VHH binders against UDP-N-acetylenolpyruvoylglucosamine reductase (murB). Designs and how they scored, part 9

Target 1, 297 residues: UDP-N-acetylenolpyruvoylglucosamine reductase (murB), of Aquifex aeolicus (o66805)
Amino acid sequence: MLFLKNVPLQNLTTIKIGGRVSFYAEPSDLKEISLCIDFSKSRDIPLFVLGNGSNTIFGDVRGLVVNLKNLKGFKVKEIKGKFFVEAFSGTPLKDLIRFSVKENVKSFYKLLGFPASVGGAVSMNAGAFGVEISDFLKEVYFVDWEGKLQKAKRDELNFSYRKSPFPKLGIVFKVVFEFERSKENILPKYEKIRRIRKEKQPINLPTSGSTFKNPEGNFAGKLLEKAGLKGFRLKNVGFSEKHANFLVNYGGGTFSEVVDLINIAKERVYENFGIVLEEEVKLIESSGSDGWKVLGA
Key: E = the ipSAE of ESMFold2; O = the ipSAE of OpenDDE; V2 = 0.75 times the mean of E and O plus 0.25 times the DockQ between their complexes.

## First folded at step 1 (VHH)

Design f8 (framework vhh_8ghr_2; at its last look DockQ between E and O 0.01; V2 from the best seeds 0.00; counts 0 for: pae O 11.7 > 2, placed apart)
Fold by OpenDDE, look of step 2:
Structure f8 (fold): chain B 297 residues (1-297), chain A 124 residues (1-124)
Amino acid sequence: as target 1 above (297 residues)
Amino acid sequence: EVQLVESGGGLVQPGGSLRLSCAASGFTISDYDAIGWVRRAPGKGEELVARIYSSGGYTSYADSVKGRFTISADISKNTAYLQMNSLRVEDTAVYYCARSPLAVAGTEDAFDIWGQGTLVTVSS
């Protein structure tokens, strides 16, 4: 495994925006993950875990970006009518969704709107249509920040709305899901959600999903729309005309433009409604020289 | 010829300061992963004292010298430095600068080129 220097991150995010990172690595096993941790500690630089880059936007970053895309694949065991699925963190979530649909699994199909990896989804506690990925977790294997493989049961981990104990506890290596077959055919429901997403979200443009979390009792998209931000564009980046809570890169977008748009949105929503929007997307830029740390936890 | 040459060592009293230099020739420091200072004290093993990485100029220090020593590099001069303040008797050692090769997993603490060393003696 090589530690590449000064790597552009633009193509590693779904929104296709990003600066350069000091170091970049693609570990393929546990040992290499540990090497990445040691590498960052030795250099007193922050480590950033990257899945599919669907929830993170980078500026220029002084640190190490660890891409887990090489840790992919899943195994299935069926026991007493339940599916136990062991999946590596770099596995595309869509692969598991396809499996779940094929096997008529209950509820998991509702996560079809997330172009994330398994690890990424777990780290953000991805959720939609009344479910969260943590609802399906049985156990998580992770590399702690001492470089040791650890295991935790779901009931030992604290998840909440768009919050996960990762990456604070460490780097997700693999997870075990527990799936149950539905008594009903889920295909019609799956198709319905797929249609809704297609209709309501800019699925064919570079985005990072939902920009803001939903405030309690509200929807960020609605607030943004009411604040006049639907379709609002700043140079090469703007809020989608289809969904006001989606930032779209129309080509050549920059991190600065994203930051500016987010700030404008926060200000307008606050001025109009007195609500403080909180980002769901992670904005990562160089921090001061404060030693080794993990950002985005 | 690829080489590193240390200078600046000498005799100092406890609490004193020294500045070591490491001049590189035959290669450019910035083309490699890092420059490190390693010291060998009498009867003791090698200790990595400080390291500066080419990318970003990040630095690391042994706990024993944190807050007292500062590593730096001047790319224009192709030279690395070790500013040593508040020197202690236990800092007495031969100080070597060394080059780290490209950043490859498992070789973070590897050095492939060493200087001849410079003696630092801290004594009252």
Scores: ipSAE 0.000, ipTM 0.209, lowest interface PAE 11.7, mean pLDDT 91
Fold by ESMFold2-Fast, scan of step 1:
Parts: sequence; C-alpha cells; structure tokens
Structure f8 (fold): chain B 297 residues (1-297), chain A 124 residues (1-124)
Amino acid sequence: as target 1 above (297 residues)
Amino acid sequence: EVQLVESGGGLVQPGGSLRLSCAASGFTISDYDAIGWVRRAPGKGEELVARIYSSGGYTSYADSVKGRFTISADISKNTAYLQMNSLRVEDTAVYYCARSPLAVAGTEDAFDIWGQGTLVTVSS
C-alpha cells in the first residue's frame, strides 16, 4: 500500500465534483487499515472513508481519504437452509445480490441498484422496498479509531432509518449476514426491480442524491419545486428537472458552484415558507491554513 | 403533464370510515413508482401516513395509523387508495397523494409529484 499525495477526487464520487486530497490510500488488509489510522494520527489530519462518497461532495481536502475497494470477497456457510455470509467491506453489493438470486434468498435482492460496497451500504443503513441492510446483519467487524479490531453483534449497534454507528465507531472491515431461503421463487420479483433500475432512470446526469433533509412536517423536494427551483441551473450545476431535491452536475461543476446553489435554495425556501432547510449531502472542504470546513450536516 | 388527483374526503363521525382515491394522469402507476399519502392538519406540519411500493405491493404505515389505515393500488384503474377505519378527531387533516420514483435506490421519501389535497374532517 502507498500513501499517494495530492490526489484528485472528482472521479471517485457519483457527482463527479471534487478537488484534491492531501493523501489517499487503498488498504488491502487489516494491517494496512491500521496503518492508515496511524498515518492520519501521526500527521494530525482527519481520515475519511470513501465508501460513503455517493452522498459526499469534496472541495480541496487536507486529510487522508481511504478507499476500501481492495477488501473484497465473501465466504458462505449453509446450515439447514440458512446462509451465513462473511463479506469484506469493499465487496460490491451487487455480488451479494447475485448470490441471493442464485440461491433464492428472501428479500435481500430488494437492495439491488445501490452503487455501493457492503461497507458503504452498512454505514448508510441502505434501504429499499421496505428492507434495510441491517435487517440481514448478524455481526460487524471494524477497526476503531485507535487502530484496534473490534467485533459487535447487530443488537449491540444502533441502526435506524438512514442511520448507523459508522464511521463514528470506526472503519467497517467485514460483516456477517444471515440470509433465509425463500419458499417462493424470487426470480420474477428480482427481474421487476432490475428492470425498474435500468429502464426508468429519472436522473441522467451525475448526482449525489438527496441534497436536503425533509424538514419537520414537510418535504424538501416539494418546497424546492414550489420555490421555482426544479430545473434551476447555476453555471455547471443545478437541481434536476425531474427531482428538485437532486443536485446534478452538467459537466465541469465545482465545489464553489455547489455551495452557491445550496445557499440560493436555502434563501428562497426561507423567503417563501419560513423554513430553514438542512443539508443531507456532506460538503467537505479545507485548504491551506483554513483547517477543516464542513458545510451542512 | 403528470398529475395526481385526490377524492373521497368529507365529514365523518369518530369511529367512522372513509376511502380516499388518488387518480394518476399523464403517467401510469406501475412498478416504477411508490405512492404515499401525506396529511397536514391546521397548525401542524405534514406527516407521511402510508406508502405502497408498486413492485411487490409492499406497504408501510406511520405508527399513528397502523392497524387502522390500509393503502392499496389498482394498476388497471391507474388509481391508489387509502382505506381509513376507526377514524379519530386527530385524523382531521388535508390528505395529499404523492409519487416517488423507484428507479433510484434509497429515494422512497423523495416525493416529486403531489396532488392538490382532499379535506377529511372527523367531528360530530
């Protein structure tokens, strides 16, 4: 493993907007994850796990970005129609979806379509069609922020809608899932979801998903549309013509343009409705002697 | 042009029942859509009370209405329904029908098409 310097982040995120990070690493085993933590501590810089990059937009970052893509693969034990699957955090979620279809596993196929690794999906408690990834979770192995390997059972961890204890507790190393074989053939239901994901893409531009949280007693997309922001474009970024709460990159968008667009949206919604929108997307920037800057939640 | 049109609201006594309808125009309710019912009472914010995922017919409900309300969809009529039983005074609200696309994973709460609303009043 090498610690690469001054690495561009734009092609490592779904929005395709990003500055450069001071240091970047792709660990391939447990020892190298611990080395990444030691590296960040010795240099007094923050560490970010890229597995959550689908909801994060980076400016220039003073810190270490860790990409877990080299930690992949899974092992299966079958006991009386139940599967216990040990999967490394960098394993593409689609590999487990393919396994679940082949073995007629109940419900897990509903998570088809997340462009995420297992670790990324666990960290965001990915959910679709009424299931969450934590519904299948038995154990999580993670490296804490002191570089020590920890193990926690599902019931020892607090998961809720779009919330997990990671990365606050540490870097997810591997997980154990418990799957149940379905009594009905799941292939027709899987094919329906696969068709939905491929044929009816509402967003045809790079995006980071939902920009704003739904405020208490309201919905961000509705408020943005009523404020005239659906399809609103500022230079090379804008809000999608199909979904007002989805920020899109038309090509060549910058972190500064994103910040300006978000500020325009917050101001217009406040002027029209008296509501202060809070960001769901993570905006991360730090440059020179500024230190860390995180705009939004 | 895509629209959702609610109907079936009205005055009902506590303990009574109402069935709300949500007719889609300019698009077909299909496996590509999730449909939700959102309510807003005078002086209160909006609350998502029920949703249905077209693919597989999975449904979910807010704790305040679970066991009393049932959401369904009839694809042949391009219409979604909310069956409201054992109505309470606190169920008084304007009820909105809303659509969320299922093509993007994790966007079940990103409602992008909204109806005009139908008033439900639970009173003697």
Scores: ipSAE 0.110, ipTM 0.577, lowest interface PAE 6.4, mean pLDDT 84
Fold by ESMFold2, look of step 2:
Structure f8 (fold): chain B 297 residues (1-297), chain A 124 residues (1-124)
Amino acid sequence: as target 1 above (297 residues)
Amino acid sequence: EVQLVESGGGLVQPGGSLRLSCAASGFTISDYDAIGWVRRAPGKGEELVARIYSSGGYTSYADSVKGRFTISADISKNTAYLQMNSLRVEDTAVYYCARSPLAVAGTEDAFDIWGQGTLVTVSS
């Protein structure tokens, strides 16, 4: 495994916007993950765990980006209509969704459309259509920040809406899911949800998902739309024509354009409604004082 | 067909209570991301007063109703509820039940199916 220097990040995120990071590594096993942790500690630089980069927009970053893409694959055991699926952290979530649809697994298909790795989905407690990934989780194998492999059962872990104990506890290495085969054909429900996502989501433009959290008692997308920002474009970035709360890259967008667009949105919403919007997307420009752990989704 | 039907509105004095119901048909409420209660006071815009997420049963409330309103759901009856206590004149509005279908890593902020609304009038 090599620690590459001065690596561009734009093509490592779903929005395709990013500066350069000081160091970059793609570990293939536990020992290499531990080496990445040692590297970050020895140089006193932050470590960022990168999955598909589906909720992150990078500027220039002083630190180490660890991409878990080489930790992929899953194994399945079926016992009396239940599936036990052991998946490495870098496995695309879509691979498990495909398996679940093929085997008529109940509920898990509702997580379709997340452009995330398994580890990223667990680290954000990805949720949709009445389910969260933690609903299916039996146990997690992770490397703690001392470099040691740990195992935690689901009941030892606290998940909540869009909150996960990872990466605070460590780097997710692999997970075991418990799935149950549905008695009814799930395909009609799967296809209905797929159509809903196609109708409501930007499909053809790079994005990092929702830009702002919903304010208490309000809707970020509705506020943005009422402020005239649905489809609003600033140079090469803008808010989606399909849903105002999705910031999209029209091609060649930059971190500074994203920051400017976000500031315009915050100011307009505040001026029109007296509401202060908070980002949901992670804007990462420099090394952080909280060190070498950042959720990359 | 897919629909939401609200009930339980009416006239109540300040300090009183009402319980609104939102019966869903043509879909199961736990199959979607959230059910919300949105109100529209006369001459005012829409305000999300409460939301219950199907995953984990998490709830959120507008500051204006926090501590006084409670949203809940009974999956077996495919119905969501809004318990409104300590009602104020300012709570007078048409209350709509709405469904949020979008599933992203983050917060849903669009509703695709709305009920017809139920009027709540708070006056002495």
Scores: ipSAE 0.000, ipTM 0.387, lowest interface PAE 11.6, mean pLDDT 84
ESMFold2 (binder alone), look of step 2: mean pLDDT 80; pTM 0.809

Design f9 (framework vhh_8ghr_2)
Fold by ESMFold2-Fast, scan of step 1:
Structure f9 (fold): chain B 297 residues (1-297), chain A 124 residues (1-124)
Amino acid sequence: as target 1 above (297 residues)
Amino acid sequence: EVQLVESGGGLVQPGGSLRLSCAASGFTFSDYYAIGWVRRAPGKGEELVARISGSGSDTSYADSVKGRFTISADISKNTAYLQMNSLRVEDTAVYYCARDLEYGDYSYYGMDVWGQGTLVTVSS
């Protein structure tokens, strides 16, 4: 593992927008994660964890970005009719979705379409179609900010809509899921969700997924569409014509354009409906006197 | 308790009409949920025949029923309806009302709350 300097972030995110980060590392094991924590502490810089880059948009970043892509793979045990799946944080979520379809696992296939790593999905408590990833979680192994491996059971961790105790408690290393087989064949339901995502979401364009959280009892995309923002374009970025809550990069988009677009959307929704939208996407850049600015809630 | 209660099924002759009702309790029809009508006939599997968003702005129909069936919702009564006209023998099935969770402003056929089913028989 090397600590690389002044690394461009644009190609490490699904939106293909990003400035440069001061330092970048790709740990392959537990020891190298601890070295990343030590590196950030010794230089008094913040550390950001990156999985598949599907929910984060970067400006220029003063700090260390740690990409967990080398921590991949999962193991399965079947005990008393349940599957226990141990997955490393950098494992693509889609690999577990494919396992779920193959083994006819109840409900987990509903998280189809998050282009996230397991660790990224757990850190944001990814949810779709009435389920959240924490619903399937048994245990989390993580490296705390002192560089020590910790283990926590699901009941010891507080999850809520789009919130988890990570990265506050540390860097997710691996997780254990508990799955049950469905009494129904899930393949037709999986195929319908997959088809609808392709038809209704801009999966063939650079995007960062859902831009805004759904307000209680409403849908952000619907509010944006009613405010005239579906297909709205600002310079090189815009909201998708397929789904107003999906921000897309038409090519050459910048962090500044994203911030401006998000502010326009929040203002129009508030003017039209009295609702304050909260960002689901993470907006990260340096601000002030070499400080960090997080523009997402 | 979240539940859907269906009514209005029965025996009808070809060319006849029926209106199915789906009363919801424990949640409200609004911009938050979609309601679908799913039918199951022996040997055919499940078919989503009609769907309406809680806002009423988006309706969809299976090709087999387009022009004959109309889905609607009465938000004040918290009830969805399926008006079935020009019924055919092949429309014979158990009809289920189901709640579809809309997430991120798109929907899927992955219903999480189901009614008990209402039998519709079309025969002479």
Scores: ipSAE 0.000, ipTM 0.181, lowest interface PAE 12.3, mean pLDDT 83

## First folded at step 2 (VHH; framework vhh_brivekimig_d4)

Design b4a (from b4 with S31D S56D; at its last look DockQ between E and O 0.01; V2 from the best seeds 0.00; counts 0 for: pae E 6.7 > 2, placed apart)
Fold by ESMFold2, look of step 2:
Structure b4a (fold): chain B 297 residues (1-297), chain A 119 residues (1-119)
Amino acid sequence: as target 1 above (297 residues)
Amino acid sequence: EVQLVESGGGVVQPGGSLRLSCAASGFTFSDYGMSWVRQAPGKGPEWVSSISSSGDDTLYADSVKGRFTISRDNSKNTLYLQMNSLRPEDTALYYCARDEGYSYGFDYSSQGTLVTVSS
């Protein structure tokens, strides 16, 4: 594995905004993950664990970006009438959904449509239609921030709505799920969800998905629109004309423009409604002057 | 401006019925799946039911199956929730919401209407 220097980040994200990172690596096994941790710690530089980049916006990063894309694949064991699925962190979630539909697995199909890797889904506790990915989790194998392989059982890990102990505890290496065959045929329900989720995404520009979480008792897109921010443009970035909660790149957008736009949105929504918006998108930038730490943790 | 305006909430005895409506404007209603979500006092949001853009496909939380019916009329841009055999645990603020894809599915919703089931 090579540590590439001075790598542009914009094409590693769906919004196509990013500065450059000092160092970049794509580990393929446990040894290489440990080398990434040793590399960042020995140089006293921050580290960011990158999944699919579907909710991340980069500035300049004096540090290390670790992309888990080469950790792919899963294996299935059937033991005592249950499936135990061991999946590497970089495996597309859709591959497990496909398996679960083929084998008539209970409930897991409800997570269709997330554009995430397995590790990414676990790191955000992806959830829909009354289930969360942590509901299926048996154990997680991760490399802690001392470079040691750890195994944690589900009941040793705290998950909640869009909250996960990763990457705070370490770099997810692989995950074991426990699946059970459904007594009822799940295919009709899966197809219903597919049709419900097939609705045209109205965004025609590069985006990182939803910018803000929904506050309790309210909704980010509605608040932004009522604050006059639907279609609002600040230089080369803005909120979509089609969906106010989607921050879009008109071409050549910068991290500083994104930060300014987000701050404008927070200020207007607070002034108009007394509500403090919280980002769902990850804003990742570092001068490196604070030394080693895990960005976005 | 996307607007979702609802009606039909109120106070009802256990075993009673209510019909919620949600009038939509400011977007092409027939392009979107729609959902009902509720929030009981002291609890987080709970998904109740969803319906496809055509209205042909519906999905329900286990807690409401057989009692609630979601429907839509795309010619009137209106979403409905028929609530029968109501129980005290159905007491909540009910929101209609547009499915938005990669997020929780709800960036545009009504302000909510209170349904109180009390004996």
Scores: ipSAE 0.196, ipTM 0.625, lowest interface PAE 5.4, mean pLDDT 87
Fold by OpenDDE, look of step 3:
Structure b4a (fold): chain B 297 residues (1-297), chain A 119 residues (1-119)
Amino acid sequence: as target 1 above (297 residues)
Amino acid sequence: EVQLVESGGGVVQPGGSLRLSCAASGFTFSDYGMSWVRQAPGKGPEWVSSISSSGDDTLYADSVKGRFTISRDNSKNTLYLQMNSLRPEDTALYYCARDEGYSYGFDYSSQGTLVTVSS
């Protein structure tokens, strides 16, 4: 493992926007994760855990970005008609989706639109079409900020709408899912959802998914559309013509442009509807001596 | 101020060759080990090769061993990477990095040079 300085983050996000981070590492095991934690503590800099970069947009950042892509793979046990799937945090969620479809697993296929890692999806409590990834969790193994491996059951962890106890508790190492086989063929439903996403979301452009959370009783996309922001563009970044709650990079987009668009959107929606939009995406930039600034947190 | 400037990147066909250069300034070049690191689209940085301060010792990642050759000219403050038998998977932004004197640390602050291998 290497601790690399001044690493560009652009290619590490799905929206392809990012500045440079002070330090970057790719741990391959528990020992190296602990080294990362020690590294950050010894230098008094913040540590940010990166999955597939599907929910984060970076400016220039002072700190350590830890990419868990080398912690990948999953194993399956079938017991009494249930699947118990142990997956490392860096495992692409799409791999589990593929498995779930192949084995006709109930409901999990609804998460097919998230280009996230397992750890990333758990950390954001990814959800779609009435399900959340935490609905399928049995237990979570995580490295606490003292560098120790911990285990918690699902019922011991507090998940809510687009919120998890991570990274507050530590770094997700691996998880165990419990799946049930469906009594009906899920393939038609899977294909339907796939089609809907293709039609309604800008899947062919660099994006970070939903920009804002849905306010209670509303849809952020609808509010943004009504506020005239669908297709609204600022230089090389804009809200998609297909879905107003998706920011897209048209090439060469910058963090500054993203921040400006988000602020404009929040202001317009508040002005028109009295609703305060909350970011679903994480905006990470330097904040002086504090190292990190997470906008909207 | 430490400055590293990469050059030599371009578009080549599979099986082709390129030679990258890294011009160093702002420090005593001959006192430091140097490395090449690359970053492919959508991926994090990957260590490619290292060379000792004197040039007597070289190391390579398994993925490039036998195809790439790292060298340096301390009189010109320049690091080189000869890339032969290029493959599509070699497509990446290539950076030169200075050894920071600890086992894990490499510093590269440059913009890199783009290597694209495609038919």
Scores: ipSAE 0.111, ipTM 0.594, lowest interface PAE 2.1, mean pLDDT 91
ESMFold2 (binder alone), look of step 2: mean pLDDT 81; pTM 0.825
OpenDDE, look of step 2: ipSAE 0.023; ipTM 0.376
ESMFold2, look of step 3: ipSAE 0.080; ipTM 0.583
ESMFold2 (binder alone), look of step 3: mean pLDDT 82; pTM 0.832

Design b4b (from b4 with S30D S103D; at its last look DockQ between E and O 0.01; V2 from the best seeds 0.00; counts 0 for: pae E 10.7 > 2, placed apart)
Fold by OpenDDE, look of step 2:
Structure b4b (fold): chain B 297 residues (1-297), chain A 119 residues (1-119)
Amino acid sequence: as target 1 above (297 residues)
Amino acid sequence: EVQLVESGGGVVQPGGSLRLSCAASGFTFDSYGMSWVRQAPGKGPEWVSSISSSGSDTLYADSVKGRFTISRDNSKNTLYLQMNSLRPEDTALYYCARDEGYDYGFDYSSQGTLVTVSS
């Protein structure tokens, strides 16, 4: 494993926007993860864990970005009609979705379309169509910030709407999912969801998924649309014509443009509806000596 | 301040050739090993090749071995990468990087030069 300096991050995010990070690494095992932790501590710089970059947009950041893409793969054990799937954090979620569909697993297929890794999905508690990734978790193995491998059961971990105990507790190393076969054929439902996503979301454009969380009792996309932001564009970035809660990079988009659009959106929705939108996407930039700044938090 | 400026990128057909250059300044060039790294769309950085400070030793990634040649002219503070038999999978931003040692990896701060291999 190498530590690379001044690495551009734009190609590591699904929206294809990003500045440069001071240090970048791609650990391939547990020891290298620990090495990354030691590296960040010794230099007193923050460490950011990157999955597939599907929900994060970077400015220029002082710190270490750790990409876990090399920690991939999953094993399946079937016991008494249940599937126990052990998956490394860097495993593309789509691989597990494919497995779940093939084996007619109940409900997990609803997470289709997330361009996230397993670790990323767990860290954001990814959810759609009434399910969350945490609904399927049995165990989480993670490296704590002391560099030690830890294990926690699902019932020992606190998950909520788009909230996870990670990375606060540490870096997700691998997880164990528990799946159950459906009594009915899930393919029709799977195809329906696939169709809905295709129809309603800009799946073929560079995006970071949902920009805002849904406020209680509302949908962010609807509020944004009513506020006239559907299709609203600022230079090279705009809210999608398909879905107002998706930011699209139309080419050459910048972090600054994203921030400006988010602020405009928040302001308009507040002015029109009195609702304060909260970002689902993570906006990360340096905050001087204080490490990471997450805008909107 | 360390500055590395890449050039020579462009569009080339499969099987074609390009020669990249990296102009270095702000440090004693002949005291450092240098490397080329690349980043393809949607992918992370990939090490391509390295050359010792004197130029006596060269290393290559398996993916480019036999096709790419790294060289340097210390009198001109310039690093080169001759790329032959280019393939579509070689499409990437190519960066010049200063070798900071095994423990520290490589440092590159430039904008890179874009190489596009397409028919």
Scores: ipSAE 0.014, ipTM 0.283, lowest interface PAE 8.4, mean pLDDT 90
Fold by ESMFold2, look of step 2:
Structure b4b (fold): chain B 297 residues (1-297), chain A 119 residues (1-119)
Amino acid sequence: as target 1 above (297 residues)
Amino acid sequence: EVQLVESGGGVVQPGGSLRLSCAASGFTFDSYGMSWVRQAPGKGPEWVSSISSSGSDTLYADSVKGRFTISRDNSKNTLYLQMNSLRPEDTALYYCARDEGYDYGFDYSSQGTLVTVSS
């Protein structure tokens, strides 16, 4: 494994916005993950764990980006009528969805269309249509911030709506899911969800998903629209004309433009409604002077 | 101004029925799928049901399947939820929502209509 220098980040995210990172690595096993942690700590620089980049917008990062893409693949074991699926953190979630549909697995197909890695999905507790990824989780193997492999069972971990104990506890290396075959053919329901999502296909531009968390008792997209921000464009970035809470890149968008747009949105929503919006998207930037820490944690 | 206005909630006995309505205005209603989401006291939001923009496809949470029916009338810009055989655990504030994105069903519901199932 090589630590690459001065790597551009824009094509490593779904929004296609990014500066450059001082150091970049793509570990392929446990030892290499531990080396990444050692590298970051020994240089006293920040570390960011990158999955599929589906909720991340980068500026310049004076630190280390660890991309788990080479930790891919999964193994299946069937025991007493259940599937136990060991999946590496960098495995695209869509690969597990495809497996689950083929094997008529109950419920998991509801997470279709989620553009994340397995590790990324677990780290945000991704959910849709009444299920969350933590509903299927049996155990997580992670590398703690001392570089040691740890194992935690699902009942030792606290997940909630869009909340996960990762990366606070460490870097997710591998997860074990427990799947159950459905009594009924799930393919018709899977196809219904596909059609519902396609009829809604709201974003034909690069995006990082929801920009802001929904405030208690309200909706960020509704507040943004009432503040006149649906379809609002600032240079090469803007809020979607189809879903105001989705920040989009019209081509050549920059981190600075994203920050300015987010600040405009926060100020207008506060002025109009007295509500302080909080980002759901991860805005990742570092000068390197902040010492070792986990970015986006 | 985009609006989604829920109505039809109330207090009913177990086994009773209610029909919720969601009046939509300020956008092209028949271009969007719609969902019902509920939130019981002290709990997070729970997806209940979804319907495609044309009304041709419906989907239900297991907890309500066979008891609830989602429908829409695109000529009246209205979404419905027929709730039969109500149980105490159906007690919640019910929201309609347009958006099925990453944060499914939450972009345009703000008021909700309260359903209380009590003996």
Scores: ipSAE 0.000, ipTM 0.446, lowest interface PAE 10.7, mean pLDDT 86
ESMFold2 (binder alone), look of step 2: mean pLDDT 81; pTM 0.823

